VHH binders against Flagellar brake protein YcgR (ycgR). Designs and how they scored, part 200

Target 1, 263 residues: Flagellar brake protein YcgR (ycgR), of Thauera aminoaromatica (c4kar8)
Amino acid sequence: MAELSTPSPASPAPLDGGRGDELEKFTLRGARQILQLLQDLITHRGLITAHTGGGHSFMTAVLKVDEERGRVVLDPSPDPQANRRALAAPRLTCVTQLDGIRIQFPLVGLGEGQDKGRPALFAPLPAEMLRLQRREFYRLQVPLAHELSCLLKAEDLARKPVEVSARVIDIGAGGVAVVVPTGAAEFVIGGTLPACRLALPDGEPIELDLEVRNLNRQTQRNGTEQLRVGLRFAALPRAADTRIQRYIFKTERALNAKARGGL

## First folded at step 17 (VHH)

Design LD28 (from DX1 with L102M; framework vhh_7pa5_2)
Fold by ESMFold2-Fast, scan of step 17:
Structure LD28 (fold): chain B 263 residues (1-263), chain A 121 residues (1-121)
Amino acid sequence: as target 1 above (263 residues)
Amino acid sequence: QVQLVESGGGMVQPGGSLRLSCAASGFTFSTYAMSWVRRAPGKGPEWVSYISPLGGSTDYADSVKGRFTISRDNAKNTLYLQMNSLKPEDTALYYCARDLDMWDSGRFDIWGQGTQVTVSS
């Protein structure tokens, strides 16, 4: 009576750029380059979001690169369920930033064990790492105090027109990522949302067309489910591009000044 | 200013419990491994416990294993040490320490002032 459904592919980490083949020029495949970049992540204490598929993710860090064994040592999650999902996943998609540059890489063959008597996750060195050095791929994490929002013109689950006010969590020259309550609207990768309105702290809202690039579902510890939607700017006017770049620049300066602040 | 401030010490009878806290400020707490180190009267410093940046890996000295639990709350920039089944030999000044290396602990670059724990009947 039961039929096996075709398994859905693992949900990859979001990318803020065109097709995978268009990103080849930003992909590192040399063993020496990969080792150097992983070591840079350790030196700069970069935290990593590891996507395990099905919309699940957890925070980790590369603690050590073991060149002799050809593996990385990763910080396990304090959540045992996240570790079990990671170990069961055929692949982890790891996403981080180094000095505003987006870095993404796969880890395959995750295992658990001990190093120096300490629990750790281990994975073979990745065969490739994506390093997006383009200005249009830089993403500013939007401070909550700015209350940045984007009014999305989408369709609900019944395919009726709906307007959703979404919180902007990051912004770049190429697009925004927003958070939407699960079930508030239906999004399809590659779909266009026309005449949306991006509210920046300066001036009137920017009217623009957005293309859905990626979707990531997250269940928070309190049981709340949220959908993160990555949206690309379509045919952005120069005046709007200038305003977005100015906002990013001013906010970065303010955050850097606050981080360096002292009494 | 980078700062670590310990609290929660006190006097307790053998078999009792205490919870130590360490408040961190002036740096990105969540990106550093942290340790607890103690100094008993007339003795040198003894490493007690380690926790990785995100809290997924912990380690303990054999003398405290099974009795002490290290934890952290990165949202509050706070490190904890839950001490159970305390013994007279646990009497010491307890220090919070920032590990320079995320994995090879023992290279501390920032220390707190310490909090006194006294276990006596």
Scores: ipSAE 0.602, ipTM 0.853, lowest interface PAE 1.7, mean pLDDT 84

Design LD29 (from DX1 with L102I; framework vhh_7pa5_2)
Fold by ESMFold2-Fast, scan of step 17:
Structure LD29 (fold): chain B 263 residues (1-263), chain A 121 residues (1-121)
Amino acid sequence: as target 1 above (263 residues)
Amino acid sequence: QVQLVESGGGMVQPGGSLRLSCAASGFTFSTYAMSWVRRAPGKGPEWVSYISPLGGSTDYADSVKGRFTISRDNAKNTLYLQMNSLKPEDTALYYCARDLDIWDSGRFDIWGQGTQVTVSS
């Protein structure tokens, strides 16, 4: 099944195990939010792949959002056959990406005509739009109760190997952010930390290589300083990737259920 | 660097044809609407033609409608203007221009250097 397949790296991962409930939090239904997102597609020059069914698709763009008439104006294909297929389709599935965010929406009731004397395709405004942050940019704030840690294999100022158990404060498909005590180890942006061990609640620690992406000094409320280190996963085995995604998914569902009262 | 370079101009007799080309570089050509604008001797600039980002929509000034055809090849980052049934009044320097707005054309931020079209007996 496509929904259980490993996601393409170029596209956000499809959600599993309660997909309908999970996608709901990324679905926009407010008229003003939909209008604003469509306008953002124009402003940021987002090209759209419109799927017409039967494995057929064509490239289009939102040319105009006609708020008063409740419709979008779309660029026709230069291929007349693609336009004919689109007009015959009961629905278009439109997919685009802006700033690492996957945007998907249906268009129903496609028509053709002219706007300002120019050929155009028209469709009523979608009732909903899905806005999925690319998985590498999505970060789960790790609950303190989970006591998630990563054993970092780093070096001190004298290039002597040291092991530091760092608390994981956020986690995504592309990496983790950890906090370490000031002076515990030296970190260089772009440097690699080999054979680190990420401890997840279910199962053995995951051995992985981490690349240092950013460093930020944080002052705690009690005046102590901590170093926040952003770490990218180097090439990750699929089994490890699956475990990390499962942890993120399960934790999000638990947090959502708690926030909604679990009823 | 963002650049537009026109070519294909020349001298032609009334009733003749010319095909202008515009090579674009330094930006994602397929995401921009493009226009052709001309400037005749002693006159201000006149918008000639418009094409949408994917090429599915075109528009023309009344003075050239039915005679000129705008097209684009996004794979080659190239804009074209096919000019047929040329008249002395079409004599002008022809510019390729990048539209700031995708649909409400008329504001341009990048221009080429132009290519000269002269229609005379």
Scores: ipSAE 0.701, ipTM 0.886, lowest interface PAE 1.2, mean pLDDT 85

Design LD3 (from DX1 with T31L; framework vhh_7pa5_2)
Fold by ESMFold2-Fast, scan of step 17:
Structure LD3 (fold): chain B 263 residues (1-263), chain A 121 residues (1-121)
Amino acid sequence: as target 1 above (263 residues)
Amino acid sequence: QVQLVESGGGMVQPGGSLRLSCAASGFTFSLYAMSWVRRAPGKGPEWVSYISPLGGSTDYADSVKGRFTISRDNAKNTLYLQMNSLKPEDTALYYCARDLDLWDSGRFDIWGQGTQVTVSS
């Protein structure tokens, strides 16, 4: 049945359910290939959205591959409740991306403990990893320094029109994920937000119709609630598509240069 | 431009508290482990504390364990160090540093200017 998906800055929602035959050609099962891909996630700093079921997820990262013990070391959530949900789950579905390639893999047997005196989550190495080389699945994590925003045309709890300036946290060819304060507006999955305005660092805001695809509430450590909203581009003029893709390409190149060389 | 800017240092009496902040810009902060490193006059650098990219794992030098707390706000690109029960031996210039290693910690490429902490009567 229907469950909420939570896109991360690094990855879209999982590709679970009924795609096994179609995805077989993209599935890695060799131990060496799996180890190499996990090491690539470390080297290129791939953020992972780990789905624990029930519409719950948390952000993590592979910090280390322990080949001797046959396990991966994962960054725990700073939210203890997210860690408890993860440890109680029968499995995690991990979704990430690397240089425009979507990567998805299961982790079973999650535990907690310490390595080198540091708290960590541990899981046996996955038996398989999915690697999809599709442009449409790529999501760029938007740098906070870019101050990317989208002015949303939505409704409040009284069904009155409101405009909400939302921070864009990730962007791809098919849409954006934004953050709004809880209660700023009401969003309905499948609902359309007309004539929203996406502000890129260079040039005039782009006018877009957006469809609400998913919602996830998050509580910050300071008690502030925020709502993550996944939005699809309902219709995208060629000029707007070109500008968005150029922004993604330019920013990806700059971030890769900074991450690898500190430029 | 890649930059780290520390603040929050000052003069305090033994037993006092200070909260240091480090504002990061020009790189994707949430992809990097971060550390605090201090340098007392006439001494070499001493690693103080570590935090993983998402903030779920922290570590401390034995000299500060139980007194200092490291934290980060990835939405604000900011690193913090809460310093309690300060001792004269904590007197140093405190730097935040970007850690090149996610787990094995100790290779730093970007440093701030430092913020001075002085603990004296």
Scores: ipSAE 0.696, ipTM 0.877, lowest interface PAE 1.2, mean pLDDT 85

Design LD30 (from DX1 with L102V; framework vhh_7pa5_2)
Fold by ESMFold2-Fast, scan of step 17:
Structure LD30 (fold): chain B 263 residues (1-263), chain A 121 residues (1-121)
Amino acid sequence: as target 1 above (263 residues)
Amino acid sequence: QVQLVESGGGMVQPGGSLRLSCAASGFTFSTYAMSWVRRAPGKGPEWVSYISPLGGSTDYADSVKGRFTISRDNAKNTLYLQMNSLKPEDTALYYCARDLDVWDSGRFDIWGQGTQVTVSS
């Protein structure tokens, strides 16, 4: 039973600032609360997708919170180009999940150096962290062993219809994230993909319309490039919603049981 | 079941090379820092090398710097130790160990059975 592969597992794309006022009630600004949440990410071993802009991202983790110096210590990427992009970026948008709760925060002023003789990336503590406890923003990371797929109805470079079987890497009440090989199809943010087919392990594929919400190019450790596509359920029938929720619940229960040293 | 299984040990002449492997199962390998620790005959355990969860940071004991290289393949749940320019003093049982503390290493909760490395002429 294979689990979700790292070092480049798919993570939810950053939430846009257009929801700023609505998200304010979920935003932590207290220094003590921020320190505690960062420490919780270390304790619960939360992997972070750090977005550097331009559709680029890399996997990292908080290794240490240095309260005295007011900074976090982050795991560098094993890909030197990802580290160079991160250091050149004016801001990182960090996205992670802790027990179904979406966590997002900015890091500004990234630097590199040594801590205890070990290479590390450093950033000042964030002034704010989003901790979002909404059902529609919960995302289950799909285990590799489930081999979940979605048949996408898209267009190629010449605007001709093509069908692309994409691997589903996360799923929630509001949508899915999928990965496709670079160049398999053209995607436009805000575009609608009609009559796509989501294959869950049990039963017939679910036919649904998907809206493209975000596009992120990812480079794996071996240098392989793939496109991560975030897709929103445009119109979801109650029966389909029930099946998706049942899959999410069942999979979470199985993962929680396994994490307890059993099945 | 949480498990670490080492392999790749053996007998080599001084100046030779070996590559140790450690197969991890039963936990999310990519979220843990990992270490190699060795125990020479008649001596206590010596920490040899460290690697961070994503593999972006590595560290080595002074006795092996420049000769050993630690690496990991998170997709295959496998930890490696490439050992070059082996010396008689590298003779030891080598253990793969899971670090409880991701950065302030030294607290290990899961150990493998060990793999024997013997360097002699």
Scores: ipSAE 0.679, ipTM 0.881, lowest interface PAE 1.3, mean pLDDT 86

Design LD31 (from DX1 with L102F; framework vhh_7pa5_2)
Fold by ESMFold2-Fast, scan of step 17:
Structure LD31 (fold): chain B 263 residues (1-263), chain A 121 residues (1-121)
Amino acid sequence: as target 1 above (263 residues)
Amino acid sequence: QVQLVESGGGMVQPGGSLRLSCAASGFTFSTYAMSWVRRAPGKGPEWVSYISPLGGSTDYADSVKGRFTISRDNAKNTLYLQMNSLKPEDTALYYCARDLDFWDSGRFDIWGQGTQVTVSS
């Protein structure tokens, strides 16, 4: 007989914790906000991937928020070893999604016991919860056929202005990732590239300022080195934002439609 | 469409065993707590057993504790009830039910048709 399909995406890996001023504005620290978000997870039946460290994780759910005792009641794993690892861990990193919102929070002080005779895991309410809209972290992988490019205005090693046409490999609401040949230009993390031009398939190039966020050296199969540059939109006019979102939406729909085909 | 279909009932002698199954379709099975509820002739419904969404927590009515085991296979969208040391008092229609509450149990919105268990003395 036919196999039953499991939901496609595995829960995403945790975002790097402890750093990133950009994530602070999405972090909830109010007790009432935290309680409401936990109740929303229960109401919408959000399953949670709890990371215990060392590459280990297990599926759980918040079954109940015990406001009087200041704790959450969690579904134990049916695997006793997963529960033992969780109890031994100094903290759990919990990741879930609710209606396109990514939610991440730590749990410290995990214990086990019973509530109303039912086995459960217990943890104090988290002091903080990260809540990100999909658009704040989602990145569309740009199809090679689109040949999306961004003309970067940068400096070479001699501090002379240079223009580099970079291939856009992913794009989101907050920025793009591009690849350039190693040595094509000098990029400094935190530096601003003014008046760059993003070429989308439909319409005139979009003029925008980009901030360098990260740099990663890549070695291709033939031994050629390329530099992957992560770029943040420093400020984006509404019209430009609308065009970028439209491109992302249209491309995602087309990719989903193509995936429904016989390939 | 949301549906629950029970199977595995039958006639058995006191002290015997049966394994009930409940096939779920039309909803994300792993996001719901599930229960077994039975109704004996001339009696009202009696809650029998509970299982949490991921299967890590279970609970039983005092009348069946130590004899029945509830389990689930979320990959197969199937709920089970292993019944051992069956007694004539266990004779009933057994229903699987979708539980609206993760923890408090007892608010059911979807029921199966039921499967008959008869323990003859």
Scores: ipSAE 0.700, ipTM 0.878, lowest interface PAE 1.1, mean pLDDT 86

Design LD32 (from DX1 with L102T; framework vhh_7pa5_2)
Fold by ESMFold2-Fast, scan of step 17:
Structure LD32 (fold): chain B 263 residues (1-263), chain A 121 residues (1-121)
Amino acid sequence: as target 1 above (263 residues)
Amino acid sequence: QVQLVESGGGMVQPGGSLRLSCAASGFTFSTYAMSWVRRAPGKGPEWVSYISPLGGSTDYADSVKGRFTISRDNAKNTLYLQMNSLKPEDTALYYCARDLDTWDSGRFDIWGQGTQVTVSS
């Protein structure tokens, strides 16, 4: 998946679960939870995109969970080259979707053989599985016409309070990305910005606490610099969550309707 | 609207070949294992061949190993059975069947109407 907007939970691109704590709260590590999720993939017939590295992937499925031997039985590719690449890979990154839920997990120690006389790929049960609802990873690219802004309460270089009006470039269930001029305020990854105000088209601005998660410096074509700031909703009341989701849903529907109307 | 429609049967001499097709509709074909099952006159059903959802795993009854090849085209929602070196004992009505048990194969919920294969001089 891209860091910003992605419309599809079935995207074949894996999420980088090893580079931050953001995905930890969605990671299952309990043996019973892992077994149940794998069984759910069988029951609901979830197809899996298995990434073997080097931009290569193949389609597979969990055919069986062998609890006694502590392994999964996977459908080999009908393409022998895909199977050779998978067996040579030190790790597979498996991505699938189940009822709008994105599921991602590693498999290490892939082998081949036969079960009941049938060719199969085998791997030990994964030690962890990532389980994300679409709402938790989807980011809406905010239309410029909406003029969405967030008033940030931050500090300057002297640690004095400063208010910065930032343009919202994307929004999701977990946070927003904004753009500010370089030097407008000091941002520290992991720092909290209290009582910021998110302006949505319908209703009063939403007051919320934001945590700084990433910073990216960009140079515009005209040579001016801007800072892109990724912000997580640190504490979000249910009413605010509902309003944000409603804005995302309504805007997505309008964008989809406009795209289809151009045919 | 869920259905399987077989075709490609006919009459052939011993040693001849036939290719059976099964057109699937009304369900996500690529997520199901599929089988071919035959029934000779006066006999019960005999499982012939199995193919996994993505087509990477195949299996055959001992009576047809080395002579029959099962395959699928998931983009076309079609299952195939290539039958070579046909014998009189291969004479039967051939059904394609959707397998509910993806790996512990044998429980079928959707069947086609069957296509007749007759091997005689």
Scores: ipSAE 0.682, ipTM 0.876, lowest interface PAE 1.3, mean pLDDT 86

Design LD33 (from DX1 with L102Q; framework vhh_7pa5_2)
Fold by ESMFold2-Fast, scan of step 17:
Structure LD33 (fold): chain B 263 residues (1-263), chain A 121 residues (1-121)
Amino acid sequence: as target 1 above (263 residues)
Amino acid sequence: QVQLVESGGGMVQPGGSLRLSCAASGFTFSTYAMSWVRRAPGKGPEWVSYISPLGGSTDYADSVKGRFTISRDNAKNTLYLQMNSLKPEDTALYYCARDLDQWDSGRFDIWGQGTQVTVSS
């Protein structure tokens, strides 16, 4: 839960808890929708990373939805240790990706047994499932060379207005994470920073309101303390949203080209 | 191109052992359940063994249960069948098959060419 950035689209890591509130509108709770999504995982052969806590996870898949018994049939790990950890866990956090759609759901009450002579793990149907398009959760790690900045309009310790130029370390469709020196300004989770200015390449800075979503103090290798601030975009104009998405996709393509083409 | 290539068949005496291999290519091997199916002289095809996509679940025909072991190496895109305590009635052409159904197996779309296993003195 201390992580400010969300995983890349291909990452199996669970979404950060600090983003949970804004994800509620993408959470499925209807029994029919849950059954259909689980069946889609079977049909599209979605491999699932099941997180058991303590940094442990294993690969699984939904093999069958048993509607009569209200449960899913999961592929056990060929590693008996992974199965023992899963069975001992109070819950599994299951993460998968299908064609740019991120799916995440909890499983509680995992059991093991035999079905028609076949070993299997069983769990009750999840009460909720998260379904997100890539653009809604993806965070681009901003290249240092881009020198992306956001001018924050905040308050100091005496509640006086101050302007802080913050370095943007990641950016997504829903917000940015920035780094500020410790003591530069005071931030309160849920607070709004009005009329901030996000400087993107190829154009004038975008004026926008930012909501503080999370705070994380980090100590750099040289002993310097910095504050990482997660900020949500409030009511972005379509033109601003388009520019941000263009920057993200252009930069990702350039980074992918360097990684694969040796640019 | 999607293909399965079996190897490891041969002639053995009753009580002997063989390990069959199946090399898969052209698809994401780790997302499919796989089966071994055999065709003995004068008989129709008989399903022999099943393995789930991640390898955590296996199943066997009653005729081979306790003697054969199915396994897979998803990093190498390879399926195996370890055959122990072989009997003359195990003589057959053995096929590697890709299963379209993850759990209720039996719907196969891609087959290998087969590898011959002959058990006789």
Scores: ipSAE 0.660, ipTM 0.869, lowest interface PAE 1.4, mean pLDDT 86

Design LD34 (from DX1 with L102H; framework vhh_7pa5_2)
Fold by ESMFold2-Fast, scan of step 17:
Structure LD34 (fold): chain B 263 residues (1-263), chain A 121 residues (1-121)
Amino acid sequence: as target 1 above (263 residues)
Amino acid sequence: QVQLVESGGGMVQPGGSLRLSCAASGFTFSTYAMSWVRRAPGKGPEWVSYISPLGGSTDYADSVKGRFTISRDNAKNTLYLQMNSLKPEDTALYYCARDLDHWDSGRFDIWGQGTQVTVSS
C-alpha cells in the first residue's frame, strides 16, 4: 500500500483529479457496472459522506436507484442547513466503503422533492465511480513471455540451504505465486524465506523476505509434477512496493492495449 | 444479541401526550430505516410512521399526520415517537420495527415486545 497513491479506505477525504492516470484502472464507466455498484451499496447498507465544498460534508445513503428517471434517491440530512449547502453546491463528492473497498463518485445536479410522498434528495446517475480494490487480493497473471523469476533462499530435505530459481506465475501488492520443480526445496506453511530476490524487467532484482502462505502440488497434462507456492511479502520497503506496483500497472496497460487492438 | 425494547406507554386522557422510546442493540442502528406499527384490540397491525436511516426523511399514516412526530438519535441507538392530541382510536400496542428495505419498505424482521397506549376518558 503506497500511502501517496492509495489512501486508507476509511479516510473520508476525497481523491483529487490530479491522480486520474493512476486511478483509471479502478474507475467504472459502464452504465451496468455503475447501477450494480449503487445497488450493492443499498444491499450492504453503505453510509456515504457527501462533500459539498468549503470544508462541509454530511452523511447520506442511497435509498433507491430509479432507473426509469436515471437518478439516485438519497437520504436528506436532518440538518436543514446541510441540505441547503448541498443543493447550492455545483457538485457533491461522495465517499463510502463496500467490503473494505473505497468507493468515490461525483453527483451533479442535486435536487429535492418527494418520492412516494417522502422527502428525498435526487441526483442523476454518476457517469463514473471509483472503486479502490484491496490491493493485496489483486493478482496479475504474469505473461509467460516476461520470464519473471524469483530466486528463493530455502532449505532442502536435509535442512541445508539451497537457492531455487522459481517462475513467477502471478503477482500482487501482497505477494507472488511461484512454480518450483517437485523436490527442489522444502516449504512449510508459515515459514519465512529470507533475502529472496525478485527479478523484474528494467532493473536490479528486489531483495525481500517471503512468508510461505500456501502449497499446491499440480500434475501437468504430460504427467510432470510441479509445486505451486504462494508467498507473502514480509516487511516490504516502500521503494520495492513502488517498483512492484509499477510493473503491475505497466503490464496491465500493455495487456489491455493488446486486447483492444485485437478487437 | 439483536434486540428492540419499547417504553413510554401508559394511560392518558383524550387530548393528552405520550413519548415512546425504542432502545436498539446488537446491530448498526444508523444503517436501518425504522418504523412504528400499532395493533388495536381485535384488529390487524397498522403502520404508523417511518424514518430513514439518517433521519432526513419521515412519513406518517393519514390517521396520525400532524399529531405524531417520529425521530431518532443514532448516537444513542434510540428511536422515538412523540404522540400529541391523543384520541381513543389511538389505543393500541405500539411496536418498534426494524425495516429491511431503505425505501420500498414494508418488510420487517425484528420487532420489540410492544408498549401499551390506552386513551380513555
Scores: ipSAE 0.652, ipTM 0.860, lowest interface PAE 1.4, mean pLDDT 84

Design LD35 (from DX1 with P53A; framework vhh_7pa5_2)
Fold by ESMFold2-Fast, scan of step 17:
Structure LD35 (fold): chain B 263 residues (1-263), chain A 121 residues (1-121)
Amino acid sequence: as target 1 above (263 residues)
Amino acid sequence: QVQLVESGGGMVQPGGSLRLSCAASGFTFSTYAMSWVRRAPGKGPEWVSYISALGGSTDYADSVKGRFTISRDNAKNTLYLQMNSLKPEDTALYYCARDLDLWDSGRFDIWGQGTQVTVSS
């Protein structure tokens, strides 16, 4: 049907996992920066998904920053079970978005009580907050019509060099996801693939080093098995970064124009 | 285009019950705290009840505490006020109001004509 399909609303998954070192440069630790970001969430009515562990989460919001007591005041869940789980958790991982910026922060020492006679949850001010621009976490789903490919330089099980032309299914500032036939090459999480070549629609292929971040086996409707490989850009030259960002911007703009009927 | 449309009012005898509804449109309902405000003939507006954006926190005027229950359905963009044990002094035009603050409940937008509640005899 060629309509732009947006996925159903899903609970946002926390970032940080295996990317702690990579995210340090986007982590705010200054008290004034943290207070300002929390105030921005209040001013813009940012809804927060608070993850309590074990696959559980609830929706909340920062209602107030109590600077005198060094704490945030949070909206409780209308579900008492969600509040019980939150209070029992050693920490909450809070995730939200503001103007295309992804914000994530921990809260430790959650308590409950009243503020001005109203039920509320309280937590000490977070010691750190992650603030990622859309470009750092955004993944453009690559249109099939673009036939975007990446020539991977990898090894087989016997450590012999192999070259695999992989279809690029998504691309962001930090990397690409590709699909390859199962068994085409051996991929190890944390392994480096040197001198791979990313082909964008205009100009010469971009030579870059890729690090394997994740592996997922997928079965298509026809029964064909594919391997989805998540690849991180190692040190990316400025010219390559600029060209990748331009492709992402141009494609997003074209897709947005099509969705609005401007194409 | 912010709209708040109140309904569910009517005439009841003392001790009766009514459930008021407020249908919201033109803004992200789930991010706003909401209040019910009433105005009796010849009197100024009186704040009745408050509910936080996500519904986890509620508050009531002393005059209605224990008799009225505020609730919301964010999936349906609808605010409710369940009124039990109604008294003649509850007779008023009832408005739903959008709170411009998440927590302080000091500034309101009132967009609708309200719904009339009359408790008599």
Scores: ipSAE 0.556, ipTM 0.830, lowest interface PAE 1.9, mean pLDDT 85

